# Designs tried in a protein design chat: miniprotein binders against q53ft3. Part 69

Target 1, 195 residues: q53ft3
Amino acid sequence: MFGCLVAGRLVQTAAQQVAEDKFVFDLPDYESINHVVVFMLGTIPFPEGMGGSVYFSYPDSNGMPVWQLLGFVTNGKPSAIFKISGLKSGEGSQHPFGAMNIVRTPSVAQIGISVELLDSMAQQTPVGNAAVSSVDSFTQFTQKMLDNFYNFASSFAVSQAQMTPSPSEMFIPANVVLKWYENFQRRLAQNPLFW

## First folded at step 8 (miniprotein)

Design v56
Fold by ESMFold2-Fast, scan of step 8:
Structure v56 (fold): chain B 195 residues (1-195), chain A 83 residues (1-83)
Amino acid sequence: as target 1 above (195 residues)
Amino acid sequence: SVEELAERIRILLEMVQRWYELAKELLEQGDVETALRALQFAYRLAKRALEKAQELGLTELIEEAQELIQQIEELMEKIRESQ
C-alpha cells in the first residue's frame, strides 16, 4: 500500500504490517538521513473517510522508542516529504553532556503509518517543521516526481482491473515502483536542465 | 521498445501539466517570478516531450504536447502584458 524513499537508498515498498491498521518501515543508519518521503502506491486506496498518519520513531539514550507525528497522507494527497534531521537525538538536546559530543550507539529508526479516521487526524498536531511545504526547487521537484508516480501507479491499477476480471486477485508487482524510480533517476541524470 | 518510450513521454506530459497548475497557483498568490520560472520549466519539458513524440511518430502525444505548449505560451504572454 505504501512506499518509503530516502535519497541514495533503494526504495522500500514492503512495509511490515504490525497491526490491522499499522505499518512500519525500518530506517537503518538513520543518523545520515535528512529527508524521508512517504507515498501511497496508488493500487489500493484508503477506505472512504480514512487516511494515514505518518510517525517517526528513534531510540532514546536508553534504547526506548520515541514516536513523533510527522504528518499525513490521504487519497487526495497521497505523498508527503518530511525533514527528520532536526528530530534526531542530540539535534535539540538540552542536556549539558549532549553538547560535549557524547558518543552514542547507532540504531535503527522507523517510519510508522497508522490508518485512521480523517476526523481524528484533523485533531492531531504534527511536530513542528517536520513537513516540508516550501516552494524551493528541490521540494517542488520531489513533490511533482511523487505525484507523477502516484498517477502512473493508479493508471496501472485501472488498466490491470480492466484486463483482470477479478481485481481482488491482483498482485502488486514489487518491481513497478523500482522500475519507475530507476527510469526517472536515469532520465534526470541525462538532462537535468529539462527536468 | 517504442511503447516504453511512449510511456516515458506520457509521464513527462503529466509532469508538464503539474508544473503548469503550480504556476497558476503561484500567480494567484502574487508570486509572478516563481510562476514564470515554473512556466519556463514546463515549456522546456513540453518541447522535449514534443521532440521525442515526433521522432517516434506518436500522433496523440504530439497533439497533447502541442496543446500544453500553447497553454503555457498563452499564460506567459498574459503575464508579460500585465507587467
Scores: ipSAE 0.005, ipTM 0.113, lowest interface PAE 12.6, mean pLDDT 67

Design v57
Fold by ESMFold2-Fast, scan of step 8:
Structure v57 (fold): chain B 195 residues (1-195), chain A 83 residues (1-83)
Amino acid sequence: as target 1 above (195 residues)
Amino acid sequence: SVEELAERIRILLEMVQRWYELAKELLEQGDVEAALRALQFAYRLAKRALEKAQELGLTELIEEAQELIQQIEELMEKIRESQ
């Protein structure tokens, strides 16, 4: 259902389902990560009235997970870019002296996605400055690429929804991926600024 | 500017790697024609990334692009030999 992208790493499209409504991506060596992109693959939309709350978790100084709400993804806004550098262990501490005394070692953080009612999501407040609103040219390029992929995949998913296959399995036919790539390649060739 | 261009090259190499993995999956499904098409796309993108990395003198990206090009060429050769 979901994808997770970190610059310099393989894109992840296989989230671990930990409950019927909860999905997790692992982020090893999270201290080197500044931005995370979360997006829907477009093949399986949220049920009407539902969306996804996006959380970030890292181990605190006691080794306990700290979950923070970053934002949301919905059928109408199927991708989001989050800045997490200020939220990492030792950097997001509420007490500056405590952060200075933390010995930081590489560890695994997580992105969590919880499928929730849109009405419930509207009552929640994400942590400040996690969502990226005014972005540099690289972030703009990444967003444009993901928007293009999602729109293409969504168009295909709508066509397939007219059939009666089981929704329990997600298939993205090779032809759909190849068509998206051809469109993406053509757009790169038309705009040399992206190079 | 150079760092922004370097990051765009990294994203491109990431896409190359995804196309390479797709080609392997297509081969497992028996779709040789689609696999070769995916490899050809990966090859063109990797060559472009290499050229840009060389223009900017980005050693790590040059090495990564060259490694991906070699993997693509080796897989294409294996396909040719198996037909």
Scores: ipSAE 0.000, ipTM 0.158, lowest interface PAE 12.3, mean pLDDT 65

Design v58
Fold by ESMFold2-Fast, scan of step 8:
Structure v58 (fold): chain B 195 residues (1-195), chain A 83 residues (1-83)
Amino acid sequence: as target 1 above (195 residues)
Amino acid sequence: SVEELAERIRILLEMVQRWYELAKELLEQGDVEEALEALQFAYRLAKRALEKAQELGLTELIEEAQELIQQIEELMEKIRESQ
């Protein structure tokens, strides 16, 4: 359902489902990360009136995860760019992950997505320094993300043509990736802020 | 409070209903695999709502969760039979 991208790294399209409504991406070597992009793959939309709350978590000095609300993704705004470089020493925020805060790996952060009703999301306050506010910066990073994702996915599809699929591997059909890319590119061309 | 917890369960059940409606829309479009994915989300969420309602002894919410689970299972079975 979701994808996660860091500039200069391979795109992640296989979130770990940790609960019926909660998904996580691991971010190793998170201290070198400035921005992260979270987006919907477009294969399945949210139901009407629902969306995703996006959280960032890093281990504190005691190895306990500190969750902070970054923002939201919805059918109307299916991707968002977040600046996380300023958040690593901040206070934790209210979060729905509760007992799932058991990851204690020192150099690995997580992006968490909680699927919620839009009414519930409207009552939450993201950390003020996470959202990317500049239109030009937003468009530039979005285009870079789109190119990186498409190039990676295309390379993976070519590689698969030489091998029998492993039962333990997750696969996304190349056609699905192409459809997502074309839809995303079309919407970006019509309105760079359709996100 | 119990009423606050009950309200959280009602929210879960509302989310179940919305996933179920999406699954039906996807089926009408011929997107069978996507519909099954939506039904799996609905099913797991409904099971969680049922568990929470049972822990609190909230009979109305238990019955509502069980009804939704039955509807989800019935649709999944219908999809399976049509393949």
Scores: ipSAE 0.414, ipTM 0.812, lowest interface PAE 2.5, mean pLDDT 76

Design v59
Fold by ESMFold2-Fast, scan of step 8:
Structure v59 (fold): chain B 195 residues (1-195), chain A 83 residues (1-83)
Amino acid sequence: as target 1 above (195 residues)
Amino acid sequence: SVEELAERIRILLEMVQRWYELAKELLEQGDVEEALLALQFAYRLAKRALEKAQELGLTELIEEAQELIQQIEELMEKIRESQ
């Protein structure tokens, strides 16, 4: 029903069903994660009047899970991006040493999805600033993807003087990659949904 | 409290009814596999509601859960027979 994506990692589409209405994704090495995308796969919609509450859980200093409400997914908003970096380590302890006092804290966090009535969801308040708008988030994510692609492609660029004749290889001028990047970035800034 | 637990069971039964209605709509559209998935969600939630209602001895909620389970089972059987 649901998918979970972290930049630089394989997408997860097989949530573990831990209750009749509850689904969980594991997030190993969560200390390196800034954002998590949660989305509906489109295999089946929610029934009218229902949606999903999205939670984040990390182990506290005693290794106990601390669940925090991040936001919601619904048929009208089937994808959401959440910033979780501010929810780790510092907010669970009053001191920086709270994260260092015991190295028994597991390195695995979880995303939880609870299927609920929309009326019940409307009465709940997500933790501050976890959710980011889908449009703004796509713009930021796509900008980083464009930067990464340009940097990656440019790292393989060579001057024309260094190119050997090789009939079995195709070469694209670095200037073409730069033009594509600049054009795509410009179009994205003008209309994030142009693609 | 028992009153709070009873309210949670009523919420589960409301969710059962909504999944069941989605299943009927999906069947009308010819989406049989999706309808069966919706019925499966309805069934599991209804069974959970029944279990909790029996645990608390709440007769009215036990009866409601049993009625919904019967409706779900009847629809699932109709689908199986047509396959």
Scores: ipSAE 0.617, ipTM 0.875, lowest interface PAE 1.5, mean pLDDT 77

Design v60
Fold by ESMFold2-Fast, scan of step 8:
Formats: C-alpha cells, sequence, structure tokens
Structure v60 (fold): chain B 195 residues (1-195), chain A 83 residues (1-83)
C-alpha cells in the first residue's frame, strides 16, 4: 500500500506488515539520512474517513525503539517528505505501536505507518519541523527523489521482462509509479507549499 | 479493560465496513484489481476482529465479524466468477 524513498537509494515498496493496521520499513545506516519520503502506491486509496499516521523510530541506548510522529498521509495528501536528521536525540511521541518484537541493530531505524480513523489522527501532534515546507529545500530534494524514482521504474521494467514473480514479493506496475509521479508533479507546480 | 478492548474491536469492525464499501464503489467504477485489494484489507481486519472477540467471549461481536467475513468472501467469489 505504501512506498518509502531516501534520496540516493532504491525505493522500498515491500513494507513489513507487523499488525493488521501497521506497516514498517527498515532504514539501514540511518545516520546518513536527512530526508525520507512516504507515499501511497496509488493502487488503492484509503476508505472514506481513514488515513495513515507516519512514525520514525530509532533504537535508544538500551536497544528499545523511540517512536516519533512525523505526520500523515491521506487520500488528499498521498505523499509527504520528512526531515529526520534532527530527530535522533528527541523524545518519543504518543504512538499506536506497542511492544514490537523486532530485532534491531544500532544503525537501523524504521518508518512506521499506522492506518487509523481520521478522527483519531486529528488528536495527534507531529514533532516540530519534521514536515518539509520550504520551497527551495523541497524543490532540491524533490528533484533528487524523482531521479531515484525514474531509476527504480527503469530497473523494474527490465527485471519484469526476465523474472518469474515470487508469491512473497510485491510488484508495483510501472503505470502506478507514473501515476504517482504525475500527480505529485502537478500538485508541486500548482502549489509548491502543498507539503 | 474489557470495555476498552471491546471498543477496539468495534473500531476494527467499522474499518472493515468502510473498506468493504470502498470495494463496492471501486467495482462500480470498473477498478476490479483495486476492489480486490480493498477486500483483502477488509478480510484481514475482520479476521483480527473475530480473533479478539473470540478471546473475550463477546458473542455479538463474534457474530458481526463472521457476517462481515461471509459478505467479503461472497463478493470476492462473485468477482472471481465474473472474470
Amino acid sequence: as target 1 above (195 residues)
Amino acid sequence: SVERLAERIRILLEMVQRWYELAKELLEQGDVEEALRALQFAYRLAKRALEKAQELGLTELIEEAQELIQQIEELMEKIRESQ
């Protein structure tokens, strides 16, 4: 349902489902990451009145996850860019992720997505300055992100021609990526502050 | 605590109903593949709600979850047969 992108890295589209309404992406070597993009794949929207809360976690000195609310993705705003470089020393937020029995290394962080009712999401407060709203910074990051996306789409098209899909693998049709890109580009052109 | 757990199950069943209604809307729009994905999400949530209701012995919620599961399975079968 979701994708996760870091500038300069291959896009992740295979979230680990850790609960009926919760999905997680691993971010290895997260100390080198400044921004993360979370987006809906476009194959299916949320039902009316529902959306996704986006969290960032890193392991503390005891190896336990510290969860921070970054923001939200919804049908009206299906992609969001988050700055995480300043959050690694922050305190945790309220979160719906209970005791997750996920093995962690000191260099691996996670993005968590919790599918929730919009009324529940409205009661949550994201950490300050996580969402990217600066026009210049957003434009520079977005161009790098789109370049990475095009590289993924090209690689996907080539590999699909030569491989038999595994039932455990999630495949994204090329037109889904293109549809997301067109929607994102259109919104950016019309309102550069939509993020 | 049992009351809070029952409330969680009711929320899950509400989410199931919304996914199911989205699936029907997607079918009316001709988006069969997306409709099947919506039904799969509905199915997972309904199965989880059923498991939790059974753990707590909440008969009315067990019956509601079973009815929703049956409706989801029936619609998935109807889609399969129409292809």
Scores: ipSAE 0.131, ipTM 0.629, lowest interface PAE 5.6, mean pLDDT 73

Design v61
Fold by ESMFold2-Fast, scan of step 8:
Structure v61 (fold): chain B 195 residues (1-195), chain A 83 residues (1-83)
Amino acid sequence: as target 1 above (195 residues)
Amino acid sequence: SVEERAERIRILLEMVQRWYELAKELLEQGDVEEALRALQFAYRLAKRALEKAQELGLTELIEEAQELIQQIEELMEKIRESQ
């Protein structure tokens, strides 16, 4: 139902379902993470009047999770970018994951998604500075994301002679990826809010 | 308190109803696989609500959860018969 993306890492599209209404993504080596993108895959929408509350957690010195509310995703706003670098030393907020016995390994953080009624979500307050509101921080994240995408896509480039014919698959030439990357960077330089 | 736990069960049952309504809409649109997934979410939530209602001995909520489970199972069976 959900996806999770961190600049410099492979996208995750297989959340672990830890309860009927709760999903988690593991974030290993979380100390190196500044931003996380959470998004809906589009395979199934939320029912009318429902959405997802997005939480971040890391293990404290005792191995216990410290959960903090980052924000929300809904059918009308199916993706969100969160800054987590400032939250790793904060106290946990009130959260719906409190009753769950989630097994944790040291140095692994989690993104949690709780499917809830929109009325319940409206009563919740995200921790400060989680949502990306600064043009500078958004531009930096976007540039890093573009670099990550280009590097990832380029790692799969092969010559025509190395391709296995497959009529059911569509292929994009590496030069097209490079041109897209250059055009996007140029547009960002002109206006960071162009999209 | 018992009242607070009862309210949480009522919220779960409302979520069950919303997933069930989505499943019906998806079926009407011909999206059978998505409808079945929505029904599975409804079913799991309804079972959880039933368990919690039984723990508290709240007859009204037990009956509501059982009715929703029956409706979900009947719709799943109709889908199976049509395949």
Scores: ipSAE 0.528, ipTM 0.843, lowest interface PAE 1.9, mean pLDDT 76

Design v62
Fold by ESMFold2-Fast, scan of step 8:
Structure v62 (fold): chain B 195 residues (1-195), chain A 83 residues (1-83)
Amino acid sequence: as target 1 above (195 residues)
Amino acid sequence: SVEELAERIRILLEMVQKWYELAKELLEQGDVEEALRALQFAYRLAKRALEKAQELGLTELIEEAQELIQQIEELMEKIRESQ
């Protein structure tokens, strides 16, 4: 239902479902993360009157998770960009991930998504200044990624005659995807506002 | 309190009804696979609501959850029959 994107990492589209209405993405090496993008995949919409509350969890000094509300995704705003590098509070707001039995690694941060009624979401206050951008920014970002992938991949196209084991097929070398990813990541680093 | 826990169960049942209604809309539009996914969400939430209502002995919520489960199962069967 959901996706999670961090610059310099592979996009995650397979959240761990930890309850009927709760989904989690693991973020190892979280100290290197400045921004996280959370989005709906578009395979199924929320029902009318429902949406998703987005939480961030990091381990405190005792290794216990501290859950903080970052913001929301809805059918009308299906993506959001969050800044997590500035979250210094030791206390989180009330969260619906309560007593859930989640297998965890103490050094790994998590993005949690709780599917809720919009009325319930309206009563919640996100931590200050975590939300950075809207769906329009993510749409533009996605279109740029797609264009960059196509242009970069096409520059490495190889005919079947240049591939020895399977001459009946046209192939794209596996390293093309890695090189595109590295180039795109470098360009994003040159414009931090692109997040 | 029991009333606070009962209110949480009512919220779950309201979410079940919303997923169920989405499933019917998707089915009418011919989006069978998406309708089944919506029904799966409805079913799992309804089962959770039923378990919690049973733990607390809340008869009206137990009956409401059972009725929703039956409706969900009937729609799932209807979909399979039309395949």
Scores: ipSAE 0.524, ipTM 0.849, lowest interface PAE 2.0, mean pLDDT 76

Design v63
Fold by ESMFold2-Fast, scan of step 8:
Structure v63 (fold): chain B 195 residues (1-195), chain A 83 residues (1-83)
Amino acid sequence: as target 1 above (195 residues)
Amino acid sequence: SVEELAERIRILLEMVQYWYELAKELLEQGDVEEALRALQFAYRLAKRALEKAQELGLTELIEEAQELIQQIEELMEKIRESQ
């Protein structure tokens, strides 16, 4: 249902399901990661009235996870970019992953997605500055447009990452990414108001 | 309408500018590899904007897209020279 993308790495599409409503992606060597993209694959939408809360977790000095709320993805806003480089300072937040209090490998972080009611998500506040850093007054516009251009990010990562395999990562078939890119370009050409 | 399509291209060019500025911030932080990837992403978006502007014959947007492409190329070249 979900994909996770780090610039220069293979795209992950096989989240580990840890509960009926909870999914995680492993981020090995997380200290070298600055940005993470989380997106919906588009084949299975959220049920009406539901969305996904996106969390980031890294192991503290004792190997215990520290969870932080980054933001949300929904059927109407199916992708988001988060800057995580500044979040490794130990600030925790309220999280639904209570049973995930497991000692982690020191160099592996996680992205967690909790499927929740939209009304519940509206009551939560993400950790400050987690959304992509803005350099001007176009932040809201740019981030919203980025949601419509997530295919470019996916296509860029697949084609530009040069497919260096990792045992913990899953491949997105090249034709799936290319199909979404072509479909998006076709939609944009035929109906620019698709944005 | 052509004006509505032009506005969508302008928004796309704003996205290009965002990724270009993000790449510069990444360079300031010493993240050369991530900056280069951000520039490559900006480049792809700018090329797409150029194609759409050319299809619609919008000279002003064509020129803007070309200028952004040149700025991106120049920064990528400076990074390459510094390696």
Scores: ipSAE 0.000, ipTM 0.125, lowest interface PAE 12.2, mean pLDDT 66

Design v64
Fold by ESMFold2-Fast, scan of step 8:
Structure v64 (fold): chain B 195 residues (1-195), chain A 83 residues (1-83)
Amino acid sequence: as target 1 above (195 residues)
Amino acid sequence: SVEELAERIRILLEMVQFWYELAKELLEQGDVEEALRALQFAYRLAKRALEKAQELGLTELIEEAQELIQQIEELMEKIRESQ
């Protein structure tokens, strides 16, 4: 259903379903993450009147999850870019007992997606500064790449539909998404001016 | 404006380069069929960029688009010869 993209990492296309309407992606080593992209794979749309609320969760100093609403994805807006660097805990903090407290929760955050009614979603307020402006250079580049992917996926699906008798059953292979992101990661690492 | 249209063509050419590099990665991993799909997509985008650049008389962008088209065609030919 969903994909999760982080610069410098393999794209995740297999969310863990934790409830009928809830899906989770794990983000190990989240302190190094500035932006997260959440998108729909385009194979199965949301039912009419429904969408996805996107949450970010990280463990606090006691290992308790802290969930924050980042924004939404819908059939009309199937991708969203979120800045999470300003939402992380413990930045710049030093504790004298850090070396003595060797029992720590793993440095793993989560992206959660909750499938909800659009009317319900309209009543919720995302945290500030999570949604990224289109003037941000990384957001502009990422949006171009997402547009590129959707155009490719659509072109591939149309081509396959024309070659097969059952166009409504056409699917976009997950490996296409994986290969696309692997190249995106490589290009950013080798040429930060690529975009 | 012409400058705004030129910028759109530059963005399109950047997207062509991305798909071309993806195709090369797919080939290195042995995914020939997916690589050809990526190249075909890159080719269509490059052709569109060329057409728009020609309509606007933007010589530099015409040359960039033609260079990318040549690279795509050369890779497609190399794949054909390897089968």
Scores: ipSAE 0.008, ipTM 0.150, lowest interface PAE 9.5, mean pLDDT 66

Design v65
Fold by ESMFold2-Fast, scan of step 8:
Structure v65 (fold): chain B 195 residues (1-195), chain A 83 residues (1-83)
Amino acid sequence: as target 1 above (195 residues)
Amino acid sequence: SVEELAERIRILLEMVQRWYELAKELLEQGDVEEILRALQFAYRLAKRALEKAQELGLTELIEEAQELIQQIEELMEKIRESQ
């Protein structure tokens, strides 16, 4: 029903169903995550009057989950981007002489989605800094992701004369990557939600 | 309180009815897979509502949950038979 995307990582489309109305995505190495996109796959809409509340959970220094409401997804707004940097404050140390990465706290966070009535959702207050769901902010995020991918891929470009023989490896011409980037950027400019 | 628990059950039953109504709407233009997913959501929520109503002995909610489960099961069977 739902997808979860983190810049620089493979998209997740197989949420774990933990209850009749609750779904979870695991986010390993969450300390390196700044933004998370949650979206509906389009395989089934919500019924009228229903939507999804989106939560973020990280393990505290005792290993106990701490859940925070980030925002919502609905049929009218089926994708949302959330900034989770800063929400992870207080991770790693429980005393003055503690240091980050020496505590036993696992480095796996979770995105949770609870399917609820819109009336119930309207009574809830998300944490103040989480939602970055304006079209402009989403466009900036997507553009930065595109730039990051293009720069990453291009950093491996070599001329044919510089290639080391490796018959088992596949190669993609740099020009093909550039054409994809330009096409995607053009479509994004026309409609930021063309996904 | 019993009143708070009863209200939680009523919310579940409302969600059941909304998923069931979506399934009926999808009968006209949806894929069988989409219809069955909506009915599956309705079914599982209805079962939970029934279990909670039975734990509290709330006869009116038990009866409502049972009626919804029967309607869902009948529609699922009709869909499977038509394939």
Scores: ipSAE 0.543, ipTM 0.844, lowest interface PAE 1.8, mean pLDDT 76

Design v66
Fold by ESMFold2-Fast, scan of step 8:
Structure v66 (fold): chain B 195 residues (1-195), chain A 83 residues (1-83)
Amino acid sequence: as target 1 above (195 residues)
Amino acid sequence: SVEELAERIRILLEMVQRWYELAKELLEQGDVEEALRALQFVYRLAKRALEKAQELGLTELIEEAQELIQQIEELMEKIRESQ
């Protein structure tokens, strides 16, 4: 139902369903990620009056998950770019071996999508400035997104042996990814303030 | 490094070429609006690739980018005239 794009990484189209209304994508080595794109695959719309709340989760200094609301995807706005660089922890964080100056290893973060009532979503406030609002930022990310799409399509077309499959990542026909991008282009052109 | 930047430009130009071919396929199927949107998107990417290639003095990539930009412009003009 959903996809997740990170520049320079394989697109994820198989979210792990953790509840009837909740889906997650794993983001290993999240310290290197600046932006993520969450989008609907366009095959199944949300029921009327429903949408998806998009959350970001990373481990704090104690290893406990910290969930933050990034924004929303809806039938009317089926994709969104989020800046997560300002939401990461680790720099200057206190650790059990404080005096030893031990460098923290990269951890796995998650993107969570919760299917919620639109009325409930309207009452929630995303963390400040997570949504990308600058045209320059959008253009830069679009270039990286297309690069990621090209890498995925090329890898799939040439040989699946070049890719390691995982439960949260699905290798799908290249034409399905192309059709998704066509839909994305149409939506972008129809809404000048898309994103 | 210059080599890494050159490789990135080559990847971008290959992506532009692929989307140009997709736009032609969309036109054959009668999807004129989608073809035009795809061309407008890769036009911007090709121009950025050209600017970076010019900054780095990469003659072959400059020429390739200019050729792709011309092809995109010509196809967009044909679409405009036929509608």
Scores: ipSAE 0.007, ipTM 0.117, lowest interface PAE 11.1, mean pLDDT 64

Design v67
Fold by ESMFold2-Fast, scan of step 8:
Structure v67 (fold): chain B 195 residues (1-195), chain A 83 residues (1-83)
Amino acid sequence: as target 1 above (195 residues)
Amino acid sequence: SVEELAERIRIALEMVQRWYEIAKELLEQGDVEEALRALQYAYRIAKRALEKAQELGLTELIEEAQELIQQIEELMEKIRESQ
């Protein structure tokens, strides 16, 4: 349902489903990560009246997990860009991922997606500095992310075509990732901030 | 407002410049097909920016958009020549 992109890394399209309504991506070596893109793959939309709340979790200096609400993805806004550098000393947000933190290693952060009612999401307050909101920052980031995703999508397509499917892994077809990239480009070209 | 629309056009032209640089980097890496795709994307944005600038009579932005379109077309032609 979801994908996660970090600059300089292969795109992740296989979230770990940890509950009926909860999905998690692992972010190893998170201290080198500045931005994360969370997006819907476009194959399965949210049910009517529902969306996804996007959370970021990292271990603090005591190894205690900190969950912060970054923002949302919906059928109407299926991609979101978040700045996570600078959240290391932030206070935790209200979150539904209580026990999820006990299985984590010290250097691994997580992106969590909780499928929630839109009305419930409207009552939540994301961390103010997480969403990329300034036009200049957004422009710089999208250019870098598109380049990285484009190069990795191309590399991923070749690599996936050369791989034998494993029973323990379910591959997202390379053409689905490339199709999403094309849709992402198209949506950015139509972005109201540019037009 | 005209000022707000002009700012959106400036941002679009900045995106065009970045895509053009990405295309050059892809060419240096030997990714000719991907470079062409990046240039096609830049070209579409630049053409829309030009149309909007012309509609609003914004001379400096018209000139900037035309210059970028020319640079894109020249690089695309070089790619076609080398294939």
Scores: ipSAE 0.000, ipTM 0.101, lowest interface PAE 17.6, mean pLDDT 65

Design v68
Fold by ESMFold2-Fast, scan of step 8:
Structure v68 (fold): chain B 195 residues (1-195), chain A 83 residues (1-83)
Amino acid sequence: as target 1 above (195 residues)
Amino acid sequence: SVEELAERIRIALRMVQRWYEIAKERLEQGDVEEALRALQFAYRLAKRALEKAQELGLTELIEEAQELIQQIEELMEKIRESQ
């Protein structure tokens, strides 16, 4: 249903389904991640009145998950870019002992997507400044993200005749990926903030 | 808690219902492939909701899930026969 992309990494399209309405992507080495893109796959829309709430989770010093709401994806806005670098535990500590991690915390964070009613989503408040706001940072990140997505998708291009359907796997037609890439580049050139 | 799990099952069954409606709309538009994808998604959700409802002994949710599964299977068979 969903895809997750980090600049400089391979795109993930195989979310782990942990409930009927919940999907998770693992983000190893999360301390090096500044931005994450979440987007919808395929041609099947959300049912009317539904959308996806996007959460970020990292392990605290005791290994307990800390969840924060980043934002939303919907049929009308099927992709979003989030800045997560400022949301990690221990960032900005003024004390030397608070800033010096002699032993590292677990290095795996998660992106969670919860399929929810739009009315329910309207009552929720995302963490501040998770959405990308600056033009220069947005343009640079978007170009790298777009290149990573296209390269990943093209590397998985397999002849239709060689593909065995699996009910648990999501497949994207190669031509749809190329068309999306071209449309996105065209629109980005005219208005870098359209997305 | 059981009440929280029951609410999650109810949400899943509402999702199944709406995916079923989407499938019918796609069929009306002549898009059989998208209709079948929507039905397959609905079917998987309904089956899992049924399993969880059975584990918790929630009779009303079991009956609702079984009814939705029946409707999905009937529509999928109808599509198959028309091909």
Scores: ipSAE 0.000, ipTM 0.164, lowest interface PAE 13.3, mean pLDDT 67

